VH-VL binders against q67yc9. Designs and how they scored, part 17

Target 1, 181 residues: q67yc9
Amino acid sequence: DEPVPTPWPHQFHALMFMNYSGDLSMIDLWYDWTNGRNFNIIQEQLGGITYDLEWNNGTSFFYTLDESKSCRSGQLEVGILRPNWLDGAKYLGQQNVSGFLCNVWEKVDFIWYYEDVETKRPVQWIFYTGREAHIMTYEVGAVLEDEKWQAPVYCFNKEKKSLSTKGALSEFKGYKEKAAL
Below, E stands for the ipSAE of ESMFold2; O stands for the ipSAE of OpenDDE; V2 stands for 0.75 times the mean of E and O plus 0.25 times the DockQ between their complexes.

## First folded at step 11 (VH-VL; framework fv_nezutatug)

Design k3 (at its last look DockQ between E and O 0.30; V2 from the best seeds 0.00; counts 0 for: pae E 12.5 > 2)
Fold by ESMFold2, look of step 11:
Structure k3 (fold): chain C 181 residues (1-181), chain A 121 residues (1-121), chain B 107 residues (1-107)
Amino acid sequence: as target 1 above (181 residues)
Amino acid sequence: QVQLQESGPGLVKPSQTLSLTCTVSGYSISSRYYWHWIRQHPGKGLEWIGSIWSSGSTNYNPSLKSLVTISADTSKNQFSLKLSSVTAADTAVYYCARHRYKSGFYPFDVWGQGTTVTVSS
Amino acid sequence: DIQMTQSPSSVSASVGDRVTITCKASQGISSWVAWYQQKPGKAPEPLIYAASSLQSGVPSRFSGSGSGTDFTLTISSLQPEDFATYYCQQANSFPYTFGQGTKLEIK
């Protein structure tokens, strides 16, 4: 009996510590399958904050709230990650990571996913690019207030078609686009 | 089809610097793989020397760290090994190889043919 | 460094025999072991990764098992082309290390 990855809860908040070859950031991930929305709030180490807001109808915004008022927007062919997006992942066995015994799965050309054997919580995931996400907190059932899901007005005044694979979580966007094609 | 080929001198004098180049065809070295140097001593097992990631980050065997430099030239699709202050103990067959990820969930999937280097007075 | 100790150092066997080669790690490495076959004058070629996963294109007579510190490579029915030297390799942590090798010879 090979373990199966736990589907993502329909709503949760996670704080993630990101490491990409020494480039560090913190990400607040608000996942909300119930309302068809996903929000990554990305704080670069001693740097700026970027907002990555995605809707299940494919609408996507990548913006700042600083003086630059930058926004990239587009329409993706796919929505947010579904709760069972790890279906079909190949089980690789167990590994001890930072004091947690984890089951490990892979999705080829995308991710290695580590889940705590005891609690069934995600501990880390490592993208094929080498970018590492370490789960620092994991709050099942947490929801972000509706008014905070609004993209700023300057995302709507001049539409720009941007590549969806850019940014700190470009691996997720690239995966969703590749899987849809 | 990805192919790796080592090149460099077969004979090096003690205390000199050994320089080898791996030429990659069928795949870009700037893409998502680790590129490695591994050597095999006469009558002994294999020894991992170090690696370079497509972004330029390097990892070296601690026993060789101060003596080893691995670098890449993306315009020529090559990566190179320099090993300074060589001795007879550095006589070996030198291989270049690639690896999908740092931790080695996957094997070294493509190897060069190997090049023999002899360190002799 | 994690030491990988292979046994036996050599095996003399006949075509059709079942052969088992073992590899022991000096500390726990979960399932992070690869196995390689090397013929004289050639580079090593991968057989098994993650202790038990068969590399693409490798004949099904090769299999691997084990976890923690003790790992095995099994050839269920030797063929003439299987006479070679076999190496295990730990992929748990840097520096990557290899076993000393097991030479498989025809009897």
Scores: ipSAE 0.000, ipTM 0.504, lowest interface PAE 12.5, mean pLDDT 85
Fold by OpenDDE, look of step 11:
Structure k3 (fold): chain C 181 residues (1-181), chain A 121 residues (1-121), chain B 107 residues (1-107)
Amino acid sequence: as target 1 above (181 residues)
Amino acid sequence: QVQLQESGPGLVKPSQTLSLTCTVSGYSISSRYYWHWIRQHPGKGLEWIGSIWSSGSTNYNPSLKSLVTISADTSKNQFSLKLSSVTAADTAVYYCARHRYKSGFYPFDVWGQGTTVTVSS
Amino acid sequence: DIQMTQSPSSVSASVGDRVTITCKASQGISSWVAWYQQKPGKAPEPLIYAASSLQSGVPSRFSGSGSGTDFTLTISSLQPEDFATYYCQQANSFPYTFGQGTKLEIK
């Protein structure tokens, strides 16, 4: 039998380096399926820090904590990625990536997923857009303290709108939206 | 039938910029393919220059990265190569080709016929 | 970068001969290898992909084998149209790299 992707741990922290045709960013990903929440803290190469806070009830917040106090919120039909979201992916064989021998899977029109054969940790994600995510650190069981999962008060005073599909996490958002259709 | 065809000046002076275009017919460059530039110096082997994904994301050979720009025009179904500050070492036959995706299970399955570029004063 | 060392650089053979060309990768690349045939004045044409899969339309006398670091292209019975230059290529990671080529000449 062909290898299957390892389901995501219910809780983990990952530091990701993102590259989209030279547009670079660093993302602190806090995945917390247990508490139904996902947090992406995004540092753009030539920008500030943006926060993408996702809840399993479909509510998402995209905001900054700078003087602009920018915030967008939206409601999706789907929540955060389930641990076994890669189920059904097509196995494409093995590649050596970033010094790791990886199993590679494809979800058509979404992602090529690279997983270390030995440790089963994610190593690289290549999206259908050509955007590349390099998983620099992967800490299973790591959880961000509850106090950090709070959207700013100014996020609740604004009307909910559709979430932008632009930015470093546009592919995931687009996939979720597509899955909701 | 899918066809790729290179076009551009066959002669470029040293220190100038080499510009080539690959016109794709019978297939949309907006599809899930990498579109590549590859060159071959006279009497030598093949050198990968760089690629562009249908969305515009690019990858370049590190040996040429600072000098290479690849772009795509979906409206014309073309993608282009620019190589700046050329020298005699850049004299070669230049090919455009496609690759289904990054996976190595598929080769460069369609090539252009190639265009000769000579760098000379 | 991954280097592909191809051997021999040239080989002389006769029609009907069995010919084997070897390519060695500088590191393990699983089966991410393709082989190409190039005739003078023409673009390369794919022969083999994924180390051992025959490209559509390619005669069955061509075959590929290997995994990891050592790969081979074999022509079981050389035909007149097979005299050309052959290249291996790794598709494990960017930058993609080619072997230096093997020129197959008529003896």
Scores: ipSAE 0.015, ipTM 0.610, lowest interface PAE 7.9, mean pLDDT 90
ESMFold2 (binder alone), look of step 11: mean pLDDT 90; pTM 0.928

Design k4 (at its last look DockQ between E and O 0.17; V2 from the best seeds 0.00; counts 0 for: pae E 14.6 > 2, placed apart)
Fold by OpenDDE, look of step 11:
Structure k4 (fold): chain C 181 residues (1-181), chain A 121 residues (1-121), chain B 107 residues (1-107)
Amino acid sequence: as target 1 above (181 residues)
Amino acid sequence: QVQLQESGPGLVKPSQTLSLTCTVSGYSISSRYYWHWIRQHPGKGLEWIGSIWSSGSTNYNPSLKSLVTISADTSKNQFSLKLSSVTAADTAVYYCARHRYYSGFYPFDVWGQGTTVTVSS
Amino acid sequence: DIQMTQSPSSVSASVGDRVTITCKASQGIYSWVAWYQQKPGKAPEPLIYAASSLQSGVPSRFSGSGSGTDFTLTISSLQPEDFATYYCQQANSFPYTFGQGTKLEIK
């Protein structure tokens, strides 16, 4: 039998190195399926920190905490990735990646997913856009304090808000939107 | 259009160091590909020498590891090969090529035209 | 290291013929195989990747199949420009290795 992708833990923290055609960023990913929330804290190589806060009800916030106090919000048809989002993925075989022997799966028109054969941790994500995610750390069971999951007050102003699908994880958002159709 | 071009001396004396450079145009070596050196002895097949990524991470053929050094200069968009203590067995056409980063799905999709290196006294 | 045993070493064929080249890996490598065409004095050019995926721009008369240890390159109907040397390559693990090559000659 072919191996199947390991479902994501209901809660974990990962530090990811992102590369998109030379545009580099570091992302602190806090995945919390139990509480229906996902948090991407994005450090751009030549920029500041952007926060991508996602809720399983489809609400997303994109904001900065710097002097610009920028914030955009939107409502998506779908929420965060479910733990078994890779179900049905096509198995492509094994390859050595970053010193790890990995099983590789494909979600067509979305992602190639590399998982360490031994530990079952994610190692590499390659999006069809060419964006690469390198999973540097992977801490199962780690949870960010509840107080940190709050969008700033200026995100709730009455001014017109716009949904943003841009950023280091735009491919994930795009996939979710497509999946909602 | 992406192009790779090998350059270096076509003649090297035994026991000396072979040095080649691959100049990449139309694409940044700091992007999404491994950058490889491959050689072909006259009338023989292809032999993978090694590869480098922009981070400086290298992989070498174990048969040549002790003698091979691959480096990259991102400012010049070049990567280089050094092979020390050469012998007649190192006479070959040397190719540089690229391969998709962290992917075994894709082939070596772009090659240089190759440069002939002869080891002779 | 993973050895790729390619056969035959040479084959003579005519235009319009069906030609099959095989490559056997010393261990299971799933679908991590590519095929290349090389003409005299030129660099290899990719034909197939992931065992059966056709490289962009390659004619549909070329096809690849196989998984595990046994792989095949097929040319359904030879054209004059297809006479060349062909190589298989494994991309499962470093060091990458190639088959010995198959020289396809005009009969």
Scores: ipSAE 0.006, ipTM 0.555, lowest interface PAE 11.2, mean pLDDT 89
Fold by ESMFold2, look of step 11:
Structure k4 (fold): chain C 181 residues (1-181), chain A 121 residues (1-121), chain B 107 residues (1-107)
Amino acid sequence: as target 1 above (181 residues)
Amino acid sequence: QVQLQESGPGLVKPSQTLSLTCTVSGYSISSRYYWHWIRQHPGKGLEWIGSIWSSGSTNYNPSLKSLVTISADTSKNQFSLKLSSVTAADTAVYYCARHRYYSGFYPFDVWGQGTTVTVSS
Amino acid sequence: DIQMTQSPSSVSASVGDRVTITCKASQGIYSWVAWYQQKPGKAPEPLIYAASSLQSGVPSRFSGSGSGTDFTLTISSLQPEDFATYYCQQANSFPYTFGQGTKLEIK
């Protein structure tokens, strides 16, 4: 009787505007469940571009392409976010946000998720930390070419480190790790 | 049992900064709630000033945004309000309050008793 | 800002009376309304959330209704402890805004 959240399409691209108390960033999210991969291209307003590449076998890379040649790599216990990750979300009702009438859900006191009633597209989500993701564009079926999913060679020549839960969308990483228990 | 208590000076001169502290007992401010400041002007209704999420993220009333700062000190289990460049219009009873989540499905469920602040020359 | 217009400003009533207080939003806010009771010298206390849901521990003589822009708080049979000031509040969007209050006094 209550609306349920729409599972994520198996492949999409979203341009997101992130806001955390005035700390702004823009993220291109390439989600590819079909090929078991997820890629965030992160542009901090006061910083450079960081790449967050995740594979469904748990292999993960967090790197830059500038002259610093920074890369952190490691192995997570869980893969990428599954399409039906919103299963079991509690429905909270409707709210107008950014010109959209949205259905609103919460997931295990960790996220509020806003979905347009008419089109079923995501509009925004707000993490328990207060970090806001505003979905600016949403392209169902978009696919990033395979060549772009390659981590730089220096990710394989550096000492492996524990992957931080800090960084863009770190709340999702923490959620996935908790859910794997 | 969660309790909130406001503290700070009751009298502030124009152009100074009003500084108030809310001490929280019976619950951790680092837990997942919004912590708010709300004021009540003499003979008038309530005005929401702003909030801080347990992680430190803030939202402010646009009418006050350039003048207000809300912060938290988790070691003391306190959150605070600073309001700069005060005028007589800032005379009010100031409350701190707790609110669960961004959705409007929950009310402000716990309030402090309020502290009166007078701004006068 | 969403303006909340509350009426009446005051009501004189007797114990046992039925009282209705109204609140009108300047734009549609669905069911995102809360109601509060404030006694002299004390902070407001929640009564109703989401327009019609009763806060835990609040007596069943309190009820709320409405959606869109028009909302009501009803007290079905006044008790001596109900003489107070009542506020509505929209929780649809920041900044949160309140009605100007309704003072309920004994006759």
Scores: ipSAE 0.000, ipTM 0.473, lowest interface PAE 14.6, mean pLDDT 83
ESMFold2 (binder alone), look of step 11: mean pLDDT 90; pTM 0.924

## First folded at step 12 (VH-VL; framework fv_nezutatug)

Design m1 (at its last look DockQ between E and O 0.03; V2 from the best seeds 0.00; counts 0 for: pae E 15.0 > 2, placed apart)
Fold by OpenDDE, look of step 12:
Structure m1 (fold): chain C 181 residues (1-181), chain A 121 residues (1-121), chain B 107 residues (1-107)
Amino acid sequence: as target 1 above (181 residues)
Amino acid sequence: QVQLQESGPGLVKPSQTLSLTCTVSGYSISSGYYWHWIRQHPGKGLEWIGSIWYSGSTNYNPSLKSLVTISADTSKNQFSLKLSSVTAADTAVYYCARHRYSSGFYPMDVWGQGTTVTVSS
Amino acid sequence: DIQMTQSPSSVSASVGDRVTITCKASQGISSWVAWYQQKPGKAPEPLIYAASSLQSGVPSRFSGSGSGTDFTLTISSLQPEDFATYYCQQANSFPYTFGQGTKLEIK
């Protein structure tokens, strides 16, 4: 039988190095399926920090904590990725990536997923958009303090709009919407 | 050495609440991992009841008819199970267990000895 | 819920025999499978995790294999202390579920 992707742990933290046509960023990903929340803390190269807070009820906040107090909020039809979101992916075989022997799966029109054969840790993600994610750290069971999951006060009492994101966040959100269809 | 020990009443009347406590020694429950309750009806297999993550998040088996509540007392290094509205179907040996959830590939590696709970009038 | 169908329910064997127990998941669960041994009046003890990794302290005659939906526990040469009930368990998602168990009895 062909190997299947390892479902995501219910809770984990990952640091990801992102490359999109030379545009580099670092993402702190806090995945918390147990509490139905996901947090992407995005550091753009030579830029500021953007916070993408997602709830499984479809509510998302995109904000900064700088003096601009920028915030956008919206309601999506889908929540966060389920742990087994890679189910049904096509197995492509094994490849050596970044010094790791990886099983490789494809979600058509979405992502190539590279998983270390031995540890079952994600190693690399390549989106169909060309964006590359390199998983630098992967800490299973890590949970961000509850207080950190609170969007700032200026995010509230505003009209919710459709959220457009850039980077890996847009790819993931696109997949979620597609998967919900 | 990490040890778990279940404690609580061995006899509960129908419609009452079953209350058990798991006392952990040799490891702080606030330090990490999942803490589980599992039960085994006489002569039957194992049934997962629920768990509490070291951060306090809980998960419960949705198939259970009775209301399940799992809580933790870090000051006592204990976590507890409450099962309300018990029936004879809740008669079982109840185990608490630790699950080291690293990469999701570790088993429930430390178990209590189990405590028998009988639901009877 | 994910169902774990374990077979056989019971097996009789002799010391020195090779024994294989199987567990089938109702859906793909990668390698999120553990095996436990339980003796009468005792709590389960872990044998295998991640489908094929041997728990520390467990004799090498125990082994696990499988990925996706089909999993096996193998005892290469039965010893007297191996007669017990064995369970598979999935940790893919809540609720965690166990196989029905396999009672390994002496022939």
Scores: ipSAE 0.000, ipTM 0.557, lowest interface PAE 12.3, mean pLDDT 89
Fold by ESMFold2, look of step 12:
Structure m1 (fold): chain C 181 residues (1-181), chain A 121 residues (1-121), chain B 107 residues (1-107)
Amino acid sequence: as target 1 above (181 residues)
Amino acid sequence: QVQLQESGPGLVKPSQTLSLTCTVSGYSISSGYYWHWIRQHPGKGLEWIGSIWYSGSTNYNPSLKSLVTISADTSKNQFSLKLSSVTAADTAVYYCARHRYSSGFYPMDVWGQGTTVTVSS
Amino acid sequence: DIQMTQSPSSVSASVGDRVTITCKASQGISSWVAWYQQKPGKAPEPLIYAASSLQSGVPSRFSGSGSGTDFTLTISSLQPEDFATYYCQQANSFPYTFGQGTKLEIK
């Protein structure tokens, strides 16, 4: 009858082209529900690379590996997206986008989600923030090696300046949770 | 350049149905955006009436309950407002507006120039 | 419904003045506030979104701040073109609601 969104596989890798009002980036998304972790490797167009490492217990790291060796860390109230996070989404019918016939769902004030009717793969999703994610590759069952899931040692700096990053992350918590959920 | 233009009667009698149309040029209403109706009462603030996504749901201000209907016609690149059983309290300047995505992250970025509707016997 | 209480209702100022307008939400709305400028006989135009993000093409003398329930629009050095009415709008949830407006008049 009415199609239901396909739950996310417990483990996958996707390469995503991101567009945020003309600000372009490429993101490697390593989703690993089995081990409670999620990793985004973010390449800004003609810019730097940022790493966003999230754990299901809410621990989050946002860091660079370049000369700046910056890291922001924090504790989020929610973990990573659950495979069934689209449960209860409102079905909007079918639409052709990017040459794919897609089933389209909405979770109000969060996301518009497009899934290929034929292959059941995600084609794109558009966040409430206006950020668009276009899926370029989608590899079900891909797993990133455990050693790659380690945040750099400078994310664990115990100097007094590291305490201020917690304040900044708590300030953005509501936004990130809304954008991710 | 995207432009929105309201059209409809300037004078409506009490108990009649107010019908307004927003014509969109420079962009197709069939993609991505929410399309809104907002009104501004004389000497008062702005009131959101409702919105429609072309292929999806409508959202209406609860204060207008079942009196309001918003619809879209993709073939004419238009969306419309019907407000039934109008009273003098419905006298206002009516605006249509475009809103990027369903979230509150972006503002309503393109507005029509407004059309004045007077409800009077 | 989330009520947006805007103050002051009007302010008289001179070119070059710093002007501050506030908006208070009846419940927490995180950063989901937009600010609009409206000149007589014209539709509102967006200035600020997400409480502090400047809309494209808006001069840097405009700034926004706040989170939760209390929000502020600031014009750091008033220009002749800034005399208008300003509205805040919550965009956290439907129904979207607006403040009652602040009229900025020339002294």
Scores: ipSAE 0.000, ipTM 0.461, lowest interface PAE 15.0, mean pLDDT 82
ESMFold2 (binder alone), look of step 12: mean pLDDT 90; pTM 0.924

Design m2 (at its last look DockQ between E and O 0.05; V2 from the best seeds 0.00; counts 0 for: pae E 18.5 > 2, placed apart)
Fold by OpenDDE, look of step 12:
Structure m2 (fold): chain C 181 residues (1-181), chain A 121 residues (1-121), chain B 107 residues (1-107)
Amino acid sequence: as target 1 above (181 residues)
Amino acid sequence: QVQLQESGPGLVKPSQTLSLTCTVSGYSISSGYYWHWIRQHPGKGLEWIGSIWYSGSTNYNPSLKSLVTISADTSKNQFSLKLSSVTAADTAVYYCARHRYSSGFYPMDVWGQGTTVTVSS
Amino acid sequence: DIQMTQSPSSVSASVGDRVTITCKASQGISSWVAWYQQKPGKAPEPLIYAASRLQSGVPSRFSGSGSGTDFTLTISSLQPEDFATYYCQQANSFPYTFGQGTKLEIK
């Protein structure tokens, strides 16, 4: 039998190095299925920090905490990724990546997923957009304190800007819909 | 638009060192991916020579390893090939190419036009 | 090293024909195969990657299949511009290796 992807832990923290055609960033991913929330804290190279806060009810906030106090919020049809979101992915075989022997799965038009054969930890994600995620750290059971999950007050103003479909946000939005199919 | 261009002497004498440079435009070689050298002997197939990762790590064809050196100059956005002790068997069109990742999920997607190197006395 | 045995070495076909080229790896290489097209005096151009994924901009008449050791490139309906030499390549591990090539000629 072909190997199947390991479901995500219900709670974990990952530090990811992102490369998109030379545009580099670091992402702190806080996945919390138990509490129905997901948090991407995105550090652009030599740039600012963007916060992508997602709730399982489909509400998302994209904001900064700098002087601009920028915030966009939206309601999506789908919530955060379920732990077994890779179910049904096509197994492509094994490959050595970054010093790890990995099982590789494909979700068509979304992602190639690399998982270490030995530890069952994610090693790398390659999006069909060309964006590459290198999982630098993977801490199962890690949870961000509740106070850090609060979107800033300016995110709750009546006059809200629509969510941008550009960049990494578009990738995640697009695949969520597909993953739900 | 990413472009690669090979440059170097088209004629090299036997026992000398073949030196080629690939100049990359439209993308920084220090930003990512593998950078390859491939050659094609007249009327023959393709032979992988070696590669340099954007971080500087190199991989070489074992058949050529002792004779091949690949290096990168990020300041010039170039990477180079040196092949020592050349013989007539090293006569070929030499290509540089970009590989987005050392995985099967990307081909070598951008190639130089190739440069002909003839080894002759 | 992983050997890629490509066949046939040459094939004559007519416009509209279905053409199949095969490549056999000396060992299991999962789906890590790419296919290239090369025209005379030009550099190779990618057609297929990951054994069956169509490179952007490549016509849908091109397709790839296979896993493990046996791989195929298929042109469903040959067009005039498809007459060229084709190469398979394994990307499973270094050193990268290519098939011997298949020259597709007009009948």
Scores: ipSAE 0.027, ipTM 0.671, lowest interface PAE 4.2, mean pLDDT 90
Fold by ESMFold2, look of step 12:
Structure m2 (fold): chain C 181 residues (1-181), chain A 121 residues (1-121), chain B 107 residues (1-107)
Amino acid sequence: as target 1 above (181 residues)
Amino acid sequence: QVQLQESGPGLVKPSQTLSLTCTVSGYSISSGYYWHWIRQHPGKGLEWIGSIWYSGSTNYNPSLKSLVTISADTSKNQFSLKLSSVTAADTAVYYCARHRYSSGFYPMDVWGQGTTVTVSS
Amino acid sequence: DIQMTQSPSSVSASVGDRVTITCKASQGISSWVAWYQQKPGKAPEPLIYAASRLQSGVPSRFSGSGSGTDFTLTISSLQPEDFATYYCQQANSFPYTFGQGTKLEIK
């Protein structure tokens, strides 16, 4: 009867346009639940590229490939988002968003999630912070080549501490910790 | 190397409170795992009693929730089980176990050796 | 609560035989099943996780399959050390629940 959010496909690629009060970025999200891995390639507007590589065993790398060769690595408290992370979301009805009729849900004041009624694809989500993710492309079943999942060698400098994730994933990181309750 | 070791009385009288402690070595209990208690009745299968999340939040088997308390002492790197008002039905081998949360992806990967608890007069 | 119904309750087999043990969940649990081996007097040890992934150090003769509600553990060529009781466990949601166990005896 009441629509339920579509679980995330086990493997997909999404190009996301991020907006937080005019701070703009693009994120290539490679989600791969089958192999226990998640990769966000984050391009800041007229800025640098940051690579956020996460494994379901909690192993995590946050690095650059420029001349700075920056890398922070650590063992996160939780793995990647599960496909059914929207289970229990509160349905808010339908809303038009830029020409898409969407079903809208809220998850425990973390996120408003908009899904196209016809195609069941995500259209956007808005975090409680006001940060917006707009889905520009959505390729179910897309898989990034295994060789691309390798963190660079300088990530193995034994710097292990709590990682910070700027942009869209900081809210998801907080949510993952809460969801363990 | 992570090791878990149960300790507590092997014999408990009916109506008393069973108190068991799991001592963890080689890993901090505050670092990001579920810590479980599981029991196995003589000649029967395994029963999950409950868990404590590294942050202190607990989950209990609904069949036991009014009788069970799980707590942690991070200064001693221990977590404990208290089961009140025990009967002969609580006679079992009690295990503690570690479980990495990953939306059900990983198993309980490290178990204690088990401690036998007998409830009798 | 999600019930896990395991069958058979016991099996006698010879070294070299293929043995199959099944679990059925009372509702869909995706792939969130673990299998454990328990030898007499010992704690359970993980064998398979996420329905089909082999735990490190477990011999390749063990395999798992299934999704949704129906899950299978297979031992392709039984060895003498495989005499044990095997349990499935759903890890989809609390309370975690185990199958009743399958006792594997060597004939």
Scores: ipSAE 0.000, ipTM 0.455, lowest interface PAE 18.5, mean pLDDT 84
ESMFold2 (binder alone), look of step 12: mean pLDDT 90; pTM 0.931

